Miniprotein binders against q56419. Designs and how they scored, part 4

Target 1, 326 residues: q56419
Amino acid sequence: MEGRTLEEVQEEVFKRHGVLVPKKELEDLAKALEEAGLLLTEKVEARLKEEEEKLKRERPMRLAGLSYPEGEREARAFLEAFRASYPGEGEEARVLLMPHLEPSRVPEVYGAALAALEKTPPPERIYLVGVAHRPLKEKAAALPVPFQTPFGPALPDLPALQALDALLPFELFNTPLAFREEHSLELPLFFLKGRFPEARVLPLLVARRSPELGEALKVVLRDFPGLLVLAVDLSHVGPRFGDTPLTRTLAEEARRRDLGFLERLAEGEPEAALAFLGANPTRIDGVEVVASLLPLLRERKGKVLAHRLDLEAPTLSAVGAGTLVL

## First folded at step 22 (miniprotein)

Design j3
Fold by ESMFold2, look of step 22:
Structure j3 (fold): chain B 326 residues (1-326), chain A 85 residues (1-85)
Amino acid sequence: as target 1 above (326 residues)
Amino acid sequence: DELALEFLKWFIEYLKQEIKEVKKELKEGDPEKLEEKLKELERLVESLFKSVLLAKGDPEELKKLSREIEKLKEEIEKLKKELEK
């Protein structure tokens, strides 16, 4: 939109789609686009710079009061309730796969993650790998700042992050704004920081599979041991994701693919897990992260602790979530 | 905002069409005109990138749009290199 006038936009819309949009509607659209940050003006550019500079100092909570309580005491009670939702025992995790789906939708899956953390010695640091829901300038990114939580700030492990950056063929600290509202880090971090309040964090996002990231992390983990967390969801099926309305057959297929994927990971066979999914017809969210981290997943055997394909009744859609320890 | 997400989807489709036109003209078109068109497309994709970083909406829809933007950026870079041969 930069460099185009409203009349040029009107002409292009008419040329491409055969619809003539009245000038008033274009003015209303321009105002809405500017308010949403979609029309690049000097005002929007200044806003981008201001937000980016704030994120270079800290990453504030965005979901407190929405997905989890803001106050520390309420947040601890919240953790206890989630642990109680999973009646089983966990296993020690060197690698933990857990969801980033809204916690209230899959309480026992997050509870299973807490059960695993109970069995896990407190790590010095946590490599938290989520899925970018905004574009990144590179295949992966990190934000080396404190992430606020109800349990206090999760401090970055700056030496480990710097070592990782030095090993990658691209700048790791490349897209601060992509972290601003990224729930795939914030939601798992709530649970991780609540259980391991002294651990430092490497907050990482993957947009596209990056073999370079996995190789670099394997080196960094030798010098900076810690807990590796894959914060990923599983199948995404139904109209919200481009399918017809959810049917029993589609739900059964999604469950089968979720569990088959997790079981192959649990056998230490991440390549087989990816091959099992093929074209990924149920859109398992974790494939790009797993494909990035193959060197860290090979030959690590473990256990699937929980799984749920959770129905979104209003959208006739479903999302899968699981807990896997390796 | 539903309106904002629909605009982003439209804009991506517009850019896809423009890239297809550059591909059709790559061998027989005027290299200077194609180079200027690619610079315009690159600027538009960068604007789109920044817009999605600020956009509100369903994270799953934003993720899909983000992957398409990343693909457009890669396609434009490849075409720029091909034109420079």
Scores: ipSAE 0.745, ipTM 0.893, lowest interface PAE 1.0, mean pLDDT 88
Fold by OpenDDE base, fold request of step 23:
Structure j3 (fold): chain B 326 residues (1-326), chain A 85 residues (1-85)
Amino acid sequence: as target 1 above (326 residues)
Amino acid sequence: DELALEFLKWFIEYLKQEIKEVKKELKEGDPEKLEEKLKELERLVESLFKSVLLAKGDPEELKKLSREIEKLKEEIEKLKKELEK
């Protein structure tokens, strides 16, 4: 903690909790925090500034060689394999809902997204709306820099981003560090850039529902038409997420919630989709994104192309993923 | 990474308790001292915010921490507005 000695922290913990944390444990924790870059030391602040300065120029790949191939040829083969995993045909998308889960967990769901993209005329720009897994200063944010991919950089649409910023009651270009390792943008962007190499991108993150974002985007889309992509996962159930181990009953409930949500979106009833979830007991990830984009989802009919509830066996937990076209 | 996340969780709970204490003191406490406490809490929440931005770990756990941070910010802002009245 900035400005307090380990002794002061130890005393405070003792005073408040009646527990004397050994100084060595505090030192080890402090060191671990420092090594993790979590202690706001001068060194951590310098690192933060350095990382922010890097993000003013470009967002480098973080998951290349891990979640997808780094090399372009291998990356193309990866796309083809994922497309092959979905036996169906896609439909033209004006709005695409797709996952941001680790691709290897739900290949056919990404394959369905690729199938939809095959039937979609190349857009001039892609509005890529992901989920913030890091905190944002505002309800939503954008990063107006090139995002690196195996297919070359995804270039930002600066005019459209500026138009969006001008319509929002908050600064859109906030919290650049939240984008640094955000997989909810990086993973879908791999597939999108691979299919539409010339499309500009608006990389957007939503932390909390922002009705203002949907209203602003509705205006911006008139002057700057493009493909809207919601990069969201569905249910999160099991011990990792605060539930009991996955059972048939829990899995059936997760699937019911996922499909009920997606089908109502496919009917052009996003408010009904949100209402159907209520308190969201299965923790559908995309709720805040959908709630932010209501004006863009209303009255648009579409089709659910794929859904999977994928088991993570080591944690007996599961995550839902789906592909929806509107 | 797990230790770092545990620390961040602990720190969030610490801040929640501090905010609760300030809430209790709002009716009877010295407004100037309460304002100073709220400023310190804002500073600590900002520190927490920055720490979570740099933290490694399970994205869902980080998302949970992020939501807790937002709640802390909102609670502090409410308390500040109540002190200004």
Scores: ipSAE 0.719, ipTM 0.894, lowest interface PAE 0.6, mean pLDDT 89
Fold by ESMFold2, last read:
Structure j3 (fold): chain B 326 residues (1-326), chain A 85 residues (1-85)
Amino acid sequence: as target 1 above (326 residues)
Amino acid sequence: DELALEFLKWFIEYLKQEIKEVKKELKEGDPEKLEEKLKELERLVESLFKSVLLAKGDPEELKKLSREIEKLKEEIEKLKKELEK
């Protein structure tokens, strides 16, 4: 919106909608837009450039002190408490599906993931696949830098990342800024780094399904074996997500869809899991990741260790989370 | 944050309509004028792309807007290729 005055914006709104917006409201809007980075002033362009340059070196913690403790001692106690929230035993995973929902909301689901990691031999590397909550220039992306955690930096597996990039029909390292605040990587990484402090990481995001990503990863995993982690949430239902207020019926449907999806994945039938969801009316978060990774999920049988549809009383909404080992 | 997200939603709908009009005129319209229009639309979508990268707000709303912006970029690239034919 560069070069436009508030008067010009006011006139355009009046022309389109027949409503004259007072100048003070436009001034408030312009200030809010600039503060949110939605006006591309030279100040905003400089901010973009600075943040991007920082992300070429490392990805700092953004959720320490908010979602998990900042100090290492407290962080280890946090892991122990989460493991204790799941009283069962896990199973060895070659593929782990775990949530990225706020950990305090689903402690036993994260605890189940920790239980699975206890049974899993320490991998040389972890393929951590999250869901992009910001736009990507391509269908998927990676950021080949250390991610800071309370347990020290999670180092990138640069050779595996370079091999993956070489196999894709698009540049893998395409949108560094999309990683800046991406909790779908940061929250699972806290748990993974805490259990596997020596593992390197491939931090990956999916925006839109990419069959090319799954085929390339199948090749890369042959030469660079490791643990594949799908860091995804399940159903999103209720007014926060565009529905009517959450009813018992909608909640039961969300649970049924979550478990049906996970069960079919556990049977080694990822295409059937996607087909079961159809138009995905409860907005299971993981569908684009699963659709991208089909070659890695086919014929791999496993078990659902935990599930919770977590209720958000203030928003009358709910989000599902689960733990699946394959 | 809510004001910024509502403005972004409005602007995305505006751009959808502009792209729809370019599609209607692709074969019968003036190629030079359509090329200029597509360059302007591309610039605006890139601006929105960068803006959402910096935006604060509900991650679920940002995700939805992000997918819409990605679709707009794809549509514009498709139209540019069709105009070159």
Scores: ipSAE 0.763, ipTM 0.901, lowest interface PAE 0.8, mean pLDDT 88
Fold by ESMFold2, last read:
Structure j3 (fold): chain B 326 residues (1-326), chain A 85 residues (1-85)
Amino acid sequence: as target 1 above (326 residues)
Amino acid sequence: DELALEFLKWFIEYLKQEIKEVKKELKEGDPEKLEEKLKELERLVESLFKSVLLAKGDPEELKKLSREIEKLKEEIEKLKKELEK
């Protein structure tokens, strides 16, 4: 932070690469980094502080008009269209695994989640567990504020969140800024709030597996029963993710690993599901969440309702998404 | 801003190399110099942490960078404990 100057950067580049970069080019780089928030200056620190203060009050919609409609009437119609994309019937869920991938890419997978919610008694609260796409100060985090949706604010379940915080060996409310643009909560929440408008929410993120989180949640769920939602995607394959261009063979392997993972979860065998993936060569997104929540997934049998490995033609890549009820 | 993501990747790699040098010197190096170096690395990793919180770009790239940053913080904390022995 305070230790880096343009001269220090110039010296480091010279040490590393043997080239003295002109001061003007370094000044242009520093300005671009500062505007992008990558060099901590007084301007960037002020912006961080401002955004954090806003998040102490509420978490506004970031994807309205982009991933889903902003107005309630249109949002309601959007939900109906997505439900229609899945022609099957759901099954009651105490635990629901659903994606956080862009909804238009996997409409029937979200439709399957809606079908499951139709069969699920309205819960008092929803434990919504997503995947952190920004760094967290701890293995997991929560943000105890209203999350705005086109259906009104999703209110936090403060007593349940406080009980969870008290059971963890770390501060649960640790990284508010990580929630600012976190789509893994916002996209599933749109669907959940639309179907359960009265439910309170525990918005949770996992960065790295935390056995402590799962043990604590098992205790909290006994006193504060509700719907547990794992908002996770599955395989990530192709050049966007570090592989060679997507081939039929790679796609078939990703699909096999997605389905094998989901089926083992559906048999109530989460440890076997993790073991099946080994080193996780297709980068299934949900492993850290599943590994955190083992006590809540053991011996819960259920059903895979939908799966798609969605192809990204521009990047020659693919991402898997699925819907599982337990 | 693809430039910003490339800078973050470079910075992470730089920090990984610096941590490897501290590990090599942990047993036989000057403890006071190593402690000061670890404080500097800790500050740089914190700066990187805050930068990624504000960064724009591909969420999957940001997730990968985020896990690397978290790993760097853990490694620095481990080295600080080892140095205190």
Scores: ipSAE 0.790, ipTM 0.911, lowest interface PAE 0.7, mean pLDDT 88

Design j3
Fold by OpenDDE base, last read:
Structure j3 (fold): chain B 326 residues (1-326), chain A 85 residues (1-85)
Amino acid sequence: as target 1 above (326 residues)
Amino acid sequence: DELALEFLKWFIEYLKQEIKEVKKELKEGDPEKLEEKLKELERLVESLFKSVLLAKGDPEELKKLSREIEKLKEEIEKLKKELEK
């Protein structure tokens, strides 16, 4: 903790909460924080600055060789295999909702997204809106740098990004470190870049609902037309997320909420989709993104192409994933 | 990594309690002292913010922490505005 000794922390906790945390536990915690690089030491601050400076140039792959192949040839084979996992045909998308879950967990859902992309004329640019799993300084952010992929760099659309920034009441180009390891952009971008190698990208993250973002994007899309992609997962249920182990009842409720959400979006009723979730007890991931993009989703009719509630057996937890075209 | 996350969770709860105490003191406390407390809380929340940016772990746990941090920031900002009135 910045400038305070473990003893001072112990004393403060004791004074305020009447709990004496053993020094050993505090030391172990401090070591764990230091090892995790979470203690704001001079060294950690220097590393933060270095990582921020790197992100001014490019966003390197973090999941290459883990979630997808690093090599282009292998990456192309990967795309084809995922496409093959979905037996259906796609539809042309103006808006694509797709997952950002680990691809191997929901291959057919990504396959459905690829099927939709096959029917979609190559866009000049892709507005890729992901979910922030790290804190942002503002409700939303963008990173205006090339994102590395096995298919080459996904280049930013700087003119469109600048136009968007100019219409927002906050600085769009905030919290670059939140993008460093953000899988909600990296994973969808693999598929998008593989299908549309020449498309520019606007990598956007949403932490909290921003109606201003949707209104600004609606204006920007007039001058800078492109494909809008919502990279969001659906329900998160089970012990990993604070529930009991997955039961039939819990799975049915998760599916009901996922499908009910997607169907209302497919009907062009995004407000009804949000209202249907209420307090969102199954923790649909995409609610803040959808709530931010309401002006772009209204009155657009489409189709749910795929849905899966995927069980993570080791944790008896499940995550919903879906593909929707509008 | 798990211990780090648990610490961050604990620290969030600590900060929530501190904010609650400041809220109680707003009516009767010394405004200058309260401003100083709020500045310190902002500093601590910023530290927490940076820590979570660098943290490794389950993305959903990190997301949860992120949302809690956002709430803390909003609460502090609200208190600052109330103190300026």
Scores: ipSAE 0.719, ipTM 0.894, lowest interface PAE 0.6, mean pLDDT 89
Fold by OpenDDE base, last read:
Structure j3 (fold): chain B 326 residues (1-326), chain A 85 residues (1-85)
Amino acid sequence: as target 1 above (326 residues)
Amino acid sequence: DELALEFLKWFIEYLKQEIKEVKKELKEGDPEKLEEKLKELERLVESLFKSVLLAKGDPEELKKLSREIEKLKEEIEKLKKELEK
């Protein structure tokens, strides 16, 4: 840790916990932390700077060959298979809520998103709002660089991003490292780029509710019209998330919360959707995103196209996913 | 990776306790010493912030850590404002 010796840490642990951690164990821990990139050593700082410099040029794929195919031909076949998993027809979207969960877990939900995109005229730009799974310096952030996909780079809309930055009370272009491995943007972007290859993108992350973001985006959307995409998951229940193993009762509650949230959004009542969740006991992921975008969601009526609560059997946990068109 | 996350969790709890101690000292403590302690806590929270940016693991665990970091920052800022009064 910057500025403290291992001896100082040892003494502090001893004073607080009455446990004398052997110096060797502290050294091993320190080494493990260094190797994990958690200790801010000169080496870690150099690595951080290097990674930041890379992100000034482009955001490379991290999940290619894992969550989706790297090759364009295989990626197109992947899209078609996902679309085929949803037997229904979509609706034209002005706002699309879709998941960012591992695609293989909820194929029909992504299929429903693709069905909606089929009915949507190609937008000039896509406002892609994801969930920050890493900390941000500000409530929200953007990365104004190309995002790599199997279909070629998703290019940023720099004029629209600059207009948004100018309207925010904080620096929009903060915490580039938070985007490096952020799947909440990468996964939905695969589907969006595959469907709309010529659309520019505004990749946005929300860590905390920012009413300022919604107000600023409302203004920007007037001058820079486009498709708004909320890439959010729904309930997170079970042992991975601090609950008991999934039961019928817990699953029913998760579904009730998910559907009740989505239905109120579909009615154009985003404040009612948030109020319905209360303390959010099933940990709906999209709450901070929706809370940030209230001005854009108000009075918009739409339709829930798909919902799934997907069981992760090894952990007896489940995650909700949905597709909503407004 | 799992060990790293456990360490980060431990470090968060450590920082919570340090903040709690500073909070207890606000009324009777030396303001200059308290300011120095808060500056050190800010430094440690910044270190934690950077560490979580580089950490590998379950995205939901990382999200949880991220929210805890945000709370730590908010608590430090509140204490700084209280010390200025």
Scores: ipSAE 0.718, ipTM 0.894, lowest interface PAE 0.6, mean pLDDT 89
Fold by ESMFold2, fold request of step 23:
Structure j3 (fold): chain B 326 residues (1-326), chain A 85 residues (1-85)
Amino acid sequence: as target 1 above (326 residues)
Amino acid sequence: DELALEFLKWFIEYLKQEIKEVKKELKEGDPEKLEEKLKELERLVESLFKSVLLAKGDPEELKKLSREIEKLKEEIEKLKKELEK
């Protein structure tokens, strides 16, 4: 709250909420906010600039040792364990929908993605489209730098990224810091890079639906063919997400909506999939990505390989994840 | 982190209310004062934007806050254009 004193904040809180917060508590809050990077000071501004400059050169692993192993040998064993979690066979993917939920929570869903990749000829490049969990300056963004993985760097496809940028009505390379902790790219990339070590990557984020992105990607994919990956989760239900506690009825509804959405996508009917969700009462995560990419999803038929609505017992909540091949 | 997220939620609600007041005054209010207010709100939203870029916490909560911040930026820009008419 730049340009305001703690006393002014205290007074505003009292006017709006009828609760007087002691100055000591406000001072503790201000210290905590600065240390978390939420109160803009000269120190925080300097850190913003340092992190941004670093991200203009490369994107380091943030989840190694947390969501997947850091070492290459262990990482390969990890991939094999995940593939083994899915007992079926995949199908060749020209478009792959896969989750970005913590891998250990939905191992067979990631395993299904690996099974699909087994049937997929190695692409020259991968269009990896995730969901921005931080604000973007535009509806979508890319970061044209190597993303580090235990299997080596995933190199950017600079010519394809430059072609995409040239077709958009906004600057594509617009919010480097939004990529710093973006797990919707990092987690799927681990699996993709492990299977396709030579593929270049277009790391893309969608914050809000952009029809312009889908039209531009359709053009770019013609000249720069590759694998399109929608790295999205499905329903988010329960108190963590603003609902009442998870019930069997709510879980069944979330599952029904997840599968109905995926099946309509599998029939090549992305507009029908979006219409089926209506107001999206179970908060399927992939809506903005699908809405952006309609030209790439129409009339493309495929198969749902896996789905799980994963229970978060501590929060009485659940998140859906699926694997779809088109 | 928990305290920081609650502050961000409070601040977003504060900014929403300030924007509503500008909308109410758009036709009858002093254009110069409204323009100054919108510039102040724009600065505050930009500060909030930068703060969330560095924030730690539940990614799903941060996503929700991020969409709200993006909406606030768009609303302020629209109001600035309306005022310039």
Scores: ipSAE 0.780, ipTM 0.913, lowest interface PAE 0.8, mean pLDDT 88
Fold by OpenDDE base, fold request of step 23:
Structure j3 (fold): chain B 326 residues (1-326), chain A 85 residues (1-85)
Amino acid sequence: as target 1 above (326 residues)
Amino acid sequence: DELALEFLKWFIEYLKQEIKEVKKELKEGDPEKLEEKLKELERLVESLFKSVLLAKGDPEELKKLSREIEKLKEEIEKLKKELEK
């Protein structure tokens, strides 16, 4: 809380809520927030400014050495192992839906994406649309800088990004800090850059459904053709997400929702896919992305290549992941 | 990280209550004072926005917080428009 002492906060909480938060708990909380870099101190503001200035030049790897290897040789071996985890053949993709979940949880789903990419002619550019797990100032955003990968930097397509910005009713280049640690772009980009090293990238995030984004992209794709990638997860069920522990019944419902969503997309009926989910009781992650891209998904027929509902045993929760080609 | 997230959740609930109070005061309150309160709430929501951008933790929890922040912004903007009428 900018400019207020912990004592003032304590007093305000007491006055308003009748709860006296012990000063020690407030101090511990403040320390935890400071350690987390969340306290809006001059130091945190300076750090924010510094991080924003860094993001004007490039987006560094955050998950190298954690989710994937940092070294190029090891990264290539990683790609090959993931491809090997999917025994099937892929299909040529004009639109690829793939996960952004931790790769080790759903290797065959990423393997299916790689299989599809093997059948896809190298695109000039990739429209990579992820899910914002951080708040955005607008419904969607882009970061027009190189993204670092073990295979070298993924360079932005500035002309296509500028064309997109010009067609949107809001500033596309907003909230650069939301990209700093966004795994929904970093993880799929590893696989995409590894397969298409020369492709330019349009890294896009969606926080809320933007019909304007889909209409604008439809126009931009005419003049700037490329591969569209939806980096989205599917159902999120279990205690982490407000449900009971995973049961056979809950898992079957999650799979039903995931597959029913993907199958309707594969039939070229994205509105039917959204309608099928209704209130989205299993919390399919990709809903806002799909809702934003309706004009690009309509009448496109394709195939579901892979699906998995992956159990996180420590929390008895599960996340759905799928690979769809259109 | 969990403690930080719990604090942010608490702060969101605090801001929801403050917004609710401002909404009640719109009927009988001083417009200038209400405008000042709304400006302060916007400042606090912006602070919260920045904090969540820097926060560590479960991406799904951060996503949930992000949606709550968006709702707070929308509610404040609605109140501003109501005050201008």
Scores: ipSAE 0.721, ipTM 0.895, lowest interface PAE 0.6, mean pLDDT 89

